# VHH binders against Flagellar brake protein YcgR (ycgR): the designs that were tried, part 33

Target 1, 263 residues: Flagellar brake protein YcgR (ycgR), of Thauera aminoaromatica (c4kar8)
Amino acid sequence: MAELSTPSPASPAPLDGGRGDELEKFTLRGARQILQLLQDLITHRGLITAHTGGGHSFMTAVLKVDEERGRVVLDPSPDPQANRRALAAPRLTCVTQLDGIRIQFPLVGLGEGQDKGRPALFAPLPAEMLRLQRREFYRLQVPLAHELSCLLKAEDLARKPVEVSARVIDIGAGGVAVVVPTGAAEFVIGGTLPACRLALPDGEPIELDLEVRNLNRQTQRNGTEQLRVGLRFAALPRAADTRIQRYIFKTERALNAKARGGL

## First folded at step 1 (VHH)

Design va11 (framework vhh_vobarilizumab_d1)
Fold by ESMFold2-Fast, scan of step 1:
Structure va11 (fold): chain B 263 residues (1-263), chain A 118 residues (1-118)
Amino acid sequence: as target 1 above (263 residues)
Amino acid sequence: EVQLVESGGGLVQPGGSLRLSCAASGSTFSSYAMAWYRQAPGKGRELVAGITSGGSTSYADSVKGRFTISRDNAKNTLYLQMNSLRPEDTAVYYCAKGDFEYTWSDYWGQGTLVTVSS
């Protein structure tokens, strides 16, 4: 860790080993866990920053996990020099994010070849993967059955006030991510949405001031567009903070119980 | 590390056209998403257009049908073709890099000024 700052979950910079035992509890070493996490990166189209050392990196993605041969298939860089640096490197440090959770893993023994007639990079499965799931990095995926919504106070293209009911897709200690249809409202990074209303189970909606942190326009498989908006809690009263944390805790417990075959 | 330099802004009459360029230097361009943002005096920055590494595009409703985002990976350059310009398009236009395929980062160039007036 740097003395003055730590990398964010979205930062391409690798976390250093100076934290020792703090990172061990977030490190996955089970083969099944590693395979599942890599498959999740494929399913969610996770973009990976691969560090080759000396300040060099390139963007890649996991194209395939070959469980029988114990290897991953990666998308090569369109820059041939980046690929040559990667092949010459003794180790790649791969950094990505899945649902607000920072994921970092090494790849050793990188080779080149072809997958389905196209150039590809190959590496043995990593022996370990870091999944940094701390309160400040963790985001709860909101179950669809909960129908969590946030009523946003925004403006349309004509600068007229508009209220948009947005579906909450994830929630953490610092904010929420919501989905709205493209064109429903205009959002500006750094802009404040005052007096929005977050509807949680068990009680009245929570009135919150939200700051726009990021905007992601996504094309769905069916060709429709949706806007994913990342929103930070600008000012959170203690009572609201308690209710949000209680919801996250209860939902995690319920999901864990269901995963174990409990009620 | 990628450095982004915008150019192509200027003064144009309503109904005119301008083409903005964003030159990337320092590292690989073709592997990441790119976007154009703008900021008028006294207002926040707004997303104008985005293009993914795979070539998928998106536009703000106010510019759909008038603006076209494109990229030339061989030249490490992002473009914004602006047609049928209106006074309300007056702003400083910024080029930005996305860190994930569909995520727009806050990495900014210095911007290029577009003024639409008679």
Scores: ipSAE 0.000, ipTM 0.101, lowest interface PAE 19.6, mean pLDDT 75

Design va12 (from va1 with A97T E99W W101P S102E G103S D104L L105G; framework vhh_vobarilizumab_d1)
Fold by ESMFold2-Fast, scan of step 1:
Structure va12 (fold): chain B 263 residues (1-263), chain A 119 residues (1-119)
Amino acid sequence: as target 1 above (263 residues)
Amino acid sequence: EVQLVESGGGLVQPGGSLRLSCAASGSTFSSYAMAWYRQAPGKGRELVAGITSGGSTSYADSVKGRFTISRDNAKNTLYLQMNSLRPEDTAVYYCATDWYPESLGYDYWGQGTLVTVSS
């Protein structure tokens, strides 16, 4: 018997030194900026993927910043083998995100001990942190009241052109997710849907090309199936990009105000 | 690539429990790291729990000790066992093939399943 190879990413890949010059503009080196960012990760309880090299990683979190001793305190992995790999590694590359912003930083000189009687990992404060905003990957859940729709130009099962009005369930700067009845059209991952029309609450529909990125099937309570289609904006003009980002920002602000008891 | 369908959400009283399921179809489920995210009304998406292809798990501090992530590779299914539920756990829960799809361009998201914790 032979075990089949199972190449699989255990966690997101870090951005590496091959792009050093390009990433320099996103790198924080001020001590106050680094301390503030680490404190923000604590406040938001951000989970961190720590890469130990060789395709290995574990999940952790910053529990505390100890300014007096110049170190961070990290949550150890529930997997003892992951902790042993981390302690043996010459460097950890830590990757997380905060409000859609990718944050990456190195830790060197990892040790183990206790903090307030509980097991903990310790490392010196990083000298630098990468903060890379990936706004195009952020997704806003679309309020049903907005009746946001996208008219898709696709093909049916017989390869005949059809137009499908799809409800937009989430939207980002990089794309939308829509729901359609199963069988209404044929979607192929990687395929392009030309000249679709995205209707925002204000203004004329935006005409754009969409690339199919993912497909998910869901059975409704009444036994009918719906298909969720993830669609990427292809070649989006700046004016359209601005309108979409404005809608996302305005809607987020309104939802946040409503959640705090303000309209 | 994989297709993901979440289920198991519903209305539950504080202190109650629910088990969420994520059924995967398409490519080999066992090759993917999997995660549960949630999004409360008016909030951004929050990573709740992750599990690697090898079975190593991690949890957000807010759910540690109350939630358990697990997988059944024979059934191509990911689970989230949710115990001691609180009103603050009210959210749409999403299944994903990694921990940070929004940040890294991975986008194998499910449609989500609504969990409401109220009396």
Scores: ipSAE 0.000, ipTM 0.117, lowest interface PAE 16.2, mean pLDDT 75

Design va13 (framework vhh_vobarilizumab_d1)
Fold by OpenDDE, second read of step 3:
Structure va13 (fold): chain B 263 residues (1-263), chain A 120 residues (1-120)
Amino acid sequence: as target 1 above (263 residues)
Amino acid sequence: EVQLVESGGGLVQPGGSLRLSCAASGSTFSSYAMAWYRQAPGKGRELVAGITSGGSTSYADSVKGRFTISRDNAKNTLYLQMNSLRPEDTAVYYCAARDYEFSGYWEDYWGQGTLVTVSS
């Protein structure tokens, strides 16, 4: 009885063609954000698969970010042919993972040289970086009528502590997504926001630490810019977890009942 | 959770045409990126065509000019028009939906597939 190995659903490559409005939500374009993410890759020694086209790829790593020159330094392949392909390619598609999050970014204008006497590949800083995380937990879209909010303790551009009241747009066991006014605070991916307060409809606000996982700038139809922030629960007390789960369950039931025409 | 149900598969002669449909459950179809994948016997699953929530389309090189992906949001249905079919197009075709959440998470949903056989 040959166990039909259920083919592991090959994670569909991001629909290359669909630079659609959807991917924009997960695309970092801010210089600071890009730099920070690249630095994180360096810190974590993240291996990068660099695709040169035609089905060819090689393993590399970001060695350095040169902010002054606006370039990234990559580890060359030990295979000279791979390096030649990379240099000849009009675009290098870099794919990596950091903390379970898939990161993809293009590099153009590759050159070869030396960094501190070692062979290196150079490219201008990427104009964009795509950051996507596979869903691990169910997230509830919060009904507008519930008016969930989260008081974020963040910093402004001057690193002055600020408190920002953010609307919660989705919630799950792992975290929340919130909307904040643009410019209200400076957020850094991977940064921790300590002692924040999540307001649920069923009692006192929950104090918790949040980690910034995603940032997305959105322009509303009215022309107003908003920042969407994906936040992970960094430290969630058990009692808080229970309350959150209860809220989610209750809300889901209500939504389902409404959808079935029962209300 | 979104359920996807493919239909329209069958036997067709080379050069023939077939239209696949994928019906999605739920009210959020318009927000999903959709795609068709196929898996031929003894081969891995490959992307055939994709369409964003905004309607932008992409195609594998092997099907470009022959296949057309489209969506009807009012009907919660994804389509794949397949023209000029070739024996190498024989595969199980799968409908896929990707839900992009604002939190930076995404989830994929898959149909059970529909068999397309191109044979003389």
Scores: ipSAE 0.052, ipTM 0.472, lowest interface PAE 2.6, mean pLDDT 86
Fold by ESMFold2-Fast, scan of step 1:
Structure va13 (fold): chain B 263 residues (1-263), chain A 120 residues (1-120)
Amino acid sequence: as target 1 above (263 residues)
Amino acid sequence: EVQLVESGGGLVQPGGSLRLSCAASGSTFSSYAMAWYRQAPGKGRELVAGITSGGSTSYADSVKGRFTISRDNAKNTLYLQMNSLRPEDTAVYYCAARDYEFSGYWEDYWGQGTLVTVSS
C-alpha cells in the first residue's frame, strides 16, 4: 500500500548546515550554559525532535542531566524502529523550542539502558548548543522579596580589608550582578574578590571567588547613588553550581507561574 | 507536590473522538510542564503529548494532527482531545507533571490512569 501514505507529520527541520557559520554567534560552548539550557528543557518539558538522518526522526525529551558522569538521559521513542535507527546513527540532531527560542544540538555516542527502572537512552553532554536568541547569556532577575545578598570581601582606598553586603539583582550560570552603597569599597575591573559568601534562601551561604567584570554608577531619581557591580564566578565547586542552578530554575518557574496565573 | 486524577476514558468506535481530563491538586499547577503518556497491553509506557508552562506543545509522530493537548490553569486541568481514533490507540492514558530537583534530577508525578478502548 505504498501508493497510499499518510503525509509525514510536521516536525521542526534542523537548520541548514550551509548556514552554520552564520549561526556561530548563537552557539553556546560553555559547559555551564549547556547544563543550564538542558535543565531548562527538563523543567519546562521541552519536547525534542531528534533527527537520525535519511529523513528519519523521533520525539524525545531530556529526562535528566547526569552532571557527575557528563551525560544526558533521554526518553526513548514508542517506536522500536526509531530507537534502533537512533542507536545506529553516528549523530542525532536534536531540535526543540522553549518559549519561542529555537534550540538545536548534536548528540553523539547514543546508548540504551534503564534509569530508575524505566527504559532510557543515554548520550554524552553535547559540546555545543544553538540558541537563536540575541542575549547570549541568560540572567535571572532576582525578586526583591528574596532579599538575596552576597557578602563581598574587598579593600578600601587604603588597601585595608572590608566586608560589604551587596544586594543581588541578577544571577546566571556565569556570575551575579550586585548593587553596593556608593563608597563602600574600591572595585577594580579584572580584580579578584576571594572567599565571598552568596546567601541563597535555602541552606548555608556559598563561599566563592568572584572576578570584577564591570562597574556602573547610577544616580537614582531621589538623588541617591548606587554602584552596580558585575561579578564572574572564577570557579565553583560542583555542589555550589548545583545549588545556584536549582535556585535559578525554581525561581524562574515560580515567576512564570505568578505571571501567567495572576493568583 | 502535586496529585493528578485522570478521567474521560471509555469505549469508542474507530474514527471516533474522546476527551481526557486531568485534574491537578496540591502545589501551583501553572508552573509545571505537563504530559500525557499511554501504555498499551504488553507494551511499555510511551509519551503521547507534552505542554510547557508557557503553553508550547509537542506530539508523538503517531498522534500528530489527531490529538490536541491543552491546559486550563484557572481550573488546574490538563486536557487531551483525541480525534480520528484507531484500534492501536487502545491503552491506559496517564497524566504526568515534571519538576526539577537536585542537579537536574527529577521525578514525574503520575495519575492513576484512565482506560481508552477503541473497538467496535
Scores: ipSAE 0.000, ipTM 0.103, lowest interface PAE 21.1, mean pLDDT 76

Design va14 (framework vhh_vobarilizumab_d1)
Fold by ESMFold2-Fast, scan of step 1:
Structure va14 (fold): chain B 263 residues (1-263), chain A 120 residues (1-120)
Amino acid sequence: as target 1 above (263 residues)
Amino acid sequence: EVQLVESGGGLVQPGGSLRLSCAASGSTFSSYAMAWYRQAPGKGRELVAGITSGGSTSYADSVKGRFTISRDNAKNTLYLQMNSLRPEDTAVYYCAAYTVEYDEGLFDYWGQGTLVTVSS
């Protein structure tokens, strides 16, 4: 009766990718590289989201690397239930970022103890770490030539349904920024726009729900007013996430190749 | 479930100080990791400082030694003490909260932002 736990948009799974081959080139397996990356996380006091399975996670940090004992020391959660879930889990999946780069690694055999008289969590050093650019903070400026659009399903001031085709000016893993003519629709910060359609260059438009996060009125040089709307992906299907990520990576690579060639 | 409201922004001269506050309303503030982000005109959003529920802190290299993040769980308030301010610190500063239900480091809650201008 219970269905298999499928990664959902409401609680996205850690990045395993639809393409294991694509992630392999970003996987570190050298002991020296792993130790250096963990030390970098300590030096930067990087915040880590630790996933214990079943949609549960907690925030932690690497407090130290005990190279002599071959283990890492983590900051426990102040929530005792989160710590119990972590200790019971067969695997803890840690997700963080360093200099815009997404870092993900497994911890197996989690235990609890004390570090200098304070509660701490301990785990053996990971055998591998994924180092991938942090997509949630990256915003691709959409080239005008791509003519990316998002069809917004909104309401006017009279609360009548209205559809607005908005130009996408930037896109990231967490959302898009669009421009619309002033007065085209009513937007309320925190409001949800259901069943909008994002048009990418390949395939059918992606149907998704968008949450309004910010609104900025801008006057162009010709005197025309535009409304810039920041929109968060409220729930993003895995297939849609993959398509958006591929578009971002492909476009970024093309732009980076052009920039390096010009240098 | 959490609403965040920033305050304390304003105009300050280079070398000056400001203290930003973020008041949280709703549930379970003490269980959330909190962060300050900023966005300058023409730039992307960047992490300034973060603090875990356990009190561990992290800072962007550009602000280390100048900014201090702290929290008061009894008052449901996050703070950013900004010292030795520079013109490049001019930005809208956002308060953000991580929930235990959402993963991959996506922020679940954002404030409306508070403008900090560092200019003579």
Scores: ipSAE 0.000, ipTM 0.167, lowest interface PAE 16.6, mean pLDDT 76

Design va15 (from va1 with A97R D98S E99G Y100D W101Y S102Y G103L D104E L105W Y106P; framework vhh_vobarilizumab_d1)
Fold by OpenDDE, second read of step 3:
Structure va15 (fold): chain B 263 residues (1-263), chain A 119 residues (1-119)
Amino acid sequence: as target 1 above (263 residues)
Amino acid sequence: EVQLVESGGGLVQPGGSLRLSCAASGSTFSSYAMAWYRQAPGKGRELVAGITSGGSTSYADSVKGRFTISRDNAKNTLYLQMNSLRPEDTAVYYCARSGDYYLEWPDYWGQGTLVTVSS
């Protein structure tokens, strides 16, 4: 009877990835918040990529949270070698996504055992979880049905002012990506497009300045060439920011509801 | 402010090798995942290789076995060793910084360095 050494509750190591001041706002450290998030992962049967270092990883899931014992139960890999790597690793970095939000958390002090007669991995509860609502970097894919558009104030090849109506394909707190017909205007990375108008479904267009950040030519399946333009909000009024955030939130919620078999 | 500066690009013959470097400044280099992207003429920017803060690496299928990404945290430098170069590898190569394990959403970009593979 090999005494399954219950891993000593070692304090979880801090998340790798730069506790820069920027990540602090996305880091959960509250015990209740951590437990809730782990329970949410269980409820949604979220698959987790567990990184063991050296470029190795395996797929797992949170099976159970044992609050009394302060531990999380993970599904072991079907690959015995992956499990051995996990147990030998000083730290397991878990990465997953819930409702479009990336979640990262470290596990330390992994052990193996049985849960209800099934093989399982055990670890102390994480001390922190990173919920990367990088609102600044998250880009919502705009549903085609919403028909978001942006009127761009640009210049043509002759530096003549032109207005280009562009379809918005993705939107985030920091900017939009749009598609325009090839040759509609000349765009320069780092250039500013002043007094543009972003049309949202909920009211009047938002006037804003845009900075060109990326240019990609895309060929459609039908052979038509389009230009994808990545644009940063150069100056966004607070009221406009609120409207954009509200739109993103509402749309994400609707998409998630639909994905879950709702409306 | 974080700055990324690529170097090492140039003209090389098919089958040749090149080593790119990216010097990072203004932040804690060791705490972030880093990646190389490339953009060929008329194409979109694509991920070539990534490396986490912990040293885990990933590669696009098109470069697997030919390219090696590495990092020197003491020098705040990212590298891309490119071997067996092909004409289709011709592109502007960009260094990027991301959150750990989030290579798809870089926070910062370098200016890029041109790699031309031509006979």
Scores: ipSAE 0.000, ipTM 0.269, lowest interface PAE 12.3, mean pLDDT 84
Fold by ESMFold2-Fast, scan of step 1:
Structure va15 (fold): chain B 263 residues (1-263), chain A 119 residues (1-119)
Amino acid sequence: as target 1 above (263 residues)
Amino acid sequence: EVQLVESGGGLVQPGGSLRLSCAASGSTFSSYAMAWYRQAPGKGRELVAGITSGGSTSYADSVKGRFTISRDNAKNTLYLQMNSLRPEDTAVYYCARSGDYYLEWPDYWGQGTLVTVSS
């Protein structure tokens, strides 16, 4: 039922570790960086969703960081079954958010004991922490005045090639959402649309392959229906990635300046 | 609340030197990339220098060899040492915080400090 392909920064669902090459640039491995980030989670009383595997998770928090013993102290669940599952798990995947930044880290070797006479869970300090800026999952709402379009290379029901000009309604680092005229083409979740052309305001259209991730029918206030298609960038050339990021940055700054009275 | 406060701007002669400082509060300074941007009159903001959480530095071609970005994580302070200043370096300089590989997309900005290079 759920067609959501990419978790938001606030989503408790962990990111796929098989995307290691894509996530390496966001991974912290410096001991001081890890310690400081954990201390910030304490200072802001950040709630952490700890995934124990098998679809099970519980809510926790970092109570303290013990640098001398190289361990983190966690708040146990009020549910004893959740604590037993956590202690039996080979690893926990911890997911939280700080200042709109998604933070994810593994804990291995969980134990139980007491901290200042209160029950607590203990684990060695993580060797790595994933820190994903809002920008990685940020979706810029495209201003109507920009008239951003994407020429989709799709197929009809008879598998004949058709070209569909679709209006881009949002754009991010990982893809776009477009509005498609009803009946213009058939879309299959997981299907690839090769050699599509994304038109940005400054320059030639960008040729790229798009994967269909979700489909949503929406009824407008005037009673008409539109089809919203979520599309993932299957592989971005570096030059294309740079142009897309530049467009997002420039547009966000212009919107922020406009909100501040033309600054 | 994240706050970035720049200082050290002023009037300096061509060929002179100036050191900018940015004091960060309410943030995980050591875990973030930090950058200096500048905005000259009538121009947009441009990235001048960046430093990642791991200490790797990058510079705009126009300032490479003249400017040095550095950080002091114990003091939560970012620095920009500006040498061999030119009239075209005249701008408001902004401190910014971002993720390691998204230096062009800061999530927090300072108020800016004015640097004027003229005789």
Scores: ipSAE 0.000, ipTM 0.110, lowest interface PAE 16.0, mean pLDDT 77

Design va17 (from va1 with D98E E99I Y100D W101Y G103T D104F L105W Y106G; framework vhh_vobarilizumab_d1)
Fold by ESMFold2-Fast, scan of step 1:
Structure va17 (fold): chain B 263 residues (1-263), chain A 119 residues (1-119)
Amino acid sequence: as target 1 above (263 residues)
Amino acid sequence: EVQLVESGGGLVQPGGSLRLSCAASGSTFSSYAMAWYRQAPGKGRELVAGITSGGSTSYADSVKGRFTISRDNAKNTLYLQMNSLRPEDTAVYYCAAEIDYSTFWGDYWGQGTLVTVSS
């Protein structure tokens, strides 16, 4: 089973609440602020990754805030196992992004039932929400249109070399997060993948060594499971680092320009 | 296993320069990625500059070309040379020793040093 380790810049993983005072500065505790932020997530149709522990998560959304009953209503997974893991978890850690702002909050006491005749998950309103700018983690969500990929040189269960083309979902100064089909290769946290090839839109693929930092099995809203792998750049040449940063900066600028002019 | 102590903060005029230092104690300094983060009043903490154990550097867009991060493994010290300072650079600057220098999840943070750039 995959276990979630220390978060990397390449993978959107929960922040460590044991940091205490450092995270307190970024924490919303006012009831009105919490309600407004949850409502903003509903209005913008924000997709939420709910981490259930043990390296498992599922994709959900806030459907409704029930202020009178003091609870949030969440979209259940079409995968019954994902819902079972969520209900068994002592807490969910919910992670999302809104206008470049990372939002993270705990849910405790998850239950199941119905909302207006449809299956739903219910949880008490969170007492706190973490609100951070995406730039604080120096990670770019990679546009699907860019078709950014990384050819991973990994091993199967028998230690036979395999090559896996993985889609890059986010990229930062320290690494990338990729999506790999379940069973395509074996990944060990702390293991090194040598001579992988990162394909950026302009120029030749970048050859680099990647270290596996985290593993997360995510159940998508259509009920399918995918493996998200957080990979750290182990030994990045300055020229490669410059090209990666240039891609991040140019893409972020273009996305900001579209957001300002679009609806 | 690393303790971090920042120094070098202070009041400077726009266009001025300042050099921050971060002294680390512990036998593992050379193995860590090191980073400078900052937190401006009313804002969250952001990565300013990072340096890997091998010496590769990364910078936030807002400081690229103006700030230079460097390390001296023999002295267990991290540096940030800040040139062409702007009022927007006013913040508490934090030194971090991390497995991964662009997250808040790391083992060690310094207490911070205040940099004020006057209007």
Scores: ipSAE 0.000, ipTM 0.109, lowest interface PAE 13.3, mean pLDDT 77
Fold by OpenDDE, second read of step 3:
Structure va17 (fold): chain B 263 residues (1-263), chain A 119 residues (1-119)
Amino acid sequence: as target 1 above (263 residues)
Amino acid sequence: EVQLVESGGGLVQPGGSLRLSCAASGSTFSSYAMAWYRQAPGKGRELVAGITSGGSTSYADSVKGRFTISRDNAKNTLYLQMNSLRPEDTAVYYCAAEIDYSTFWGDYWGQGTLVTVSS
């Protein structure tokens, strides 16, 4: 009676997406870390895009983590064809976002079955999970109490230089969103505003060039029109970047502490 | 490179409706899954709704039955119909293309559009 050595589950192939060295710092390989992250996805009801290859994908969610069996339970697609593709795929690439962080992980050995009498997809736990935060996409909503402002050097309709003091409503590593009174200046998407000044709560204003990326007109309840302007940092000195990052970090920490009842 | 431009944000009263649009540049719109995300003040960015290239849709529980995601591939446009809006729906809404994430470092996000729900 030859004991059929159950083939050791083949280590899932590494995530092919980036130069291996650059992604290593963002890759979770610890079993506890992986389990925690999957549990967080369950807790937050994170929607997942599952890619089956060939440009096909379906929406799913992690329903359960079975630690005893070393498997993850996924919500099947309402589309039977999508499920068939998933089961036929040698690898499922799962992508989601939680709290502004992009998460990617591979699943191999997908099977179908039932969980508590409901159809479900099953896969072994991923061997690794990629957790990436794109700093340029994260925007901190600036507390009103901080009164961040940006002095914009722009032009009016007559192309006369004007300076506009704008309130900063959100900030990230890649830029700021500001609000200005309608008619205060003329903005053109793709245009550069040179030598602007961003005022942070600590220290001297930061001089920087800004590129207009978005314009959104908003009417307030009082009937006043405001213009929201999305601005990208065109050239940010390293020292300025550090100051901005420090401000964001400090503010996030404070907001989180307050949310936890600590303040 | 896919450029995404959101529009349709604004101020709306509770119980009101709003329709967001996201215009995508390029000819490959139909090949991508698309999604709407939102970021409320003091909170992290969260997925609101997704739609696959095949038209399959999914929604966060918080918006289920109130929001509808749709796409027009001929117009390269993604939509979010928002009905029965609540103050807790106040956020910046972002459009995203969910492409092959092997190119994770690509710019596949819009700049966002502000939705404010207030009496």
Scores: ipSAE 0.013, ipTM 0.268, lowest interface PAE 8.8, mean pLDDT 83

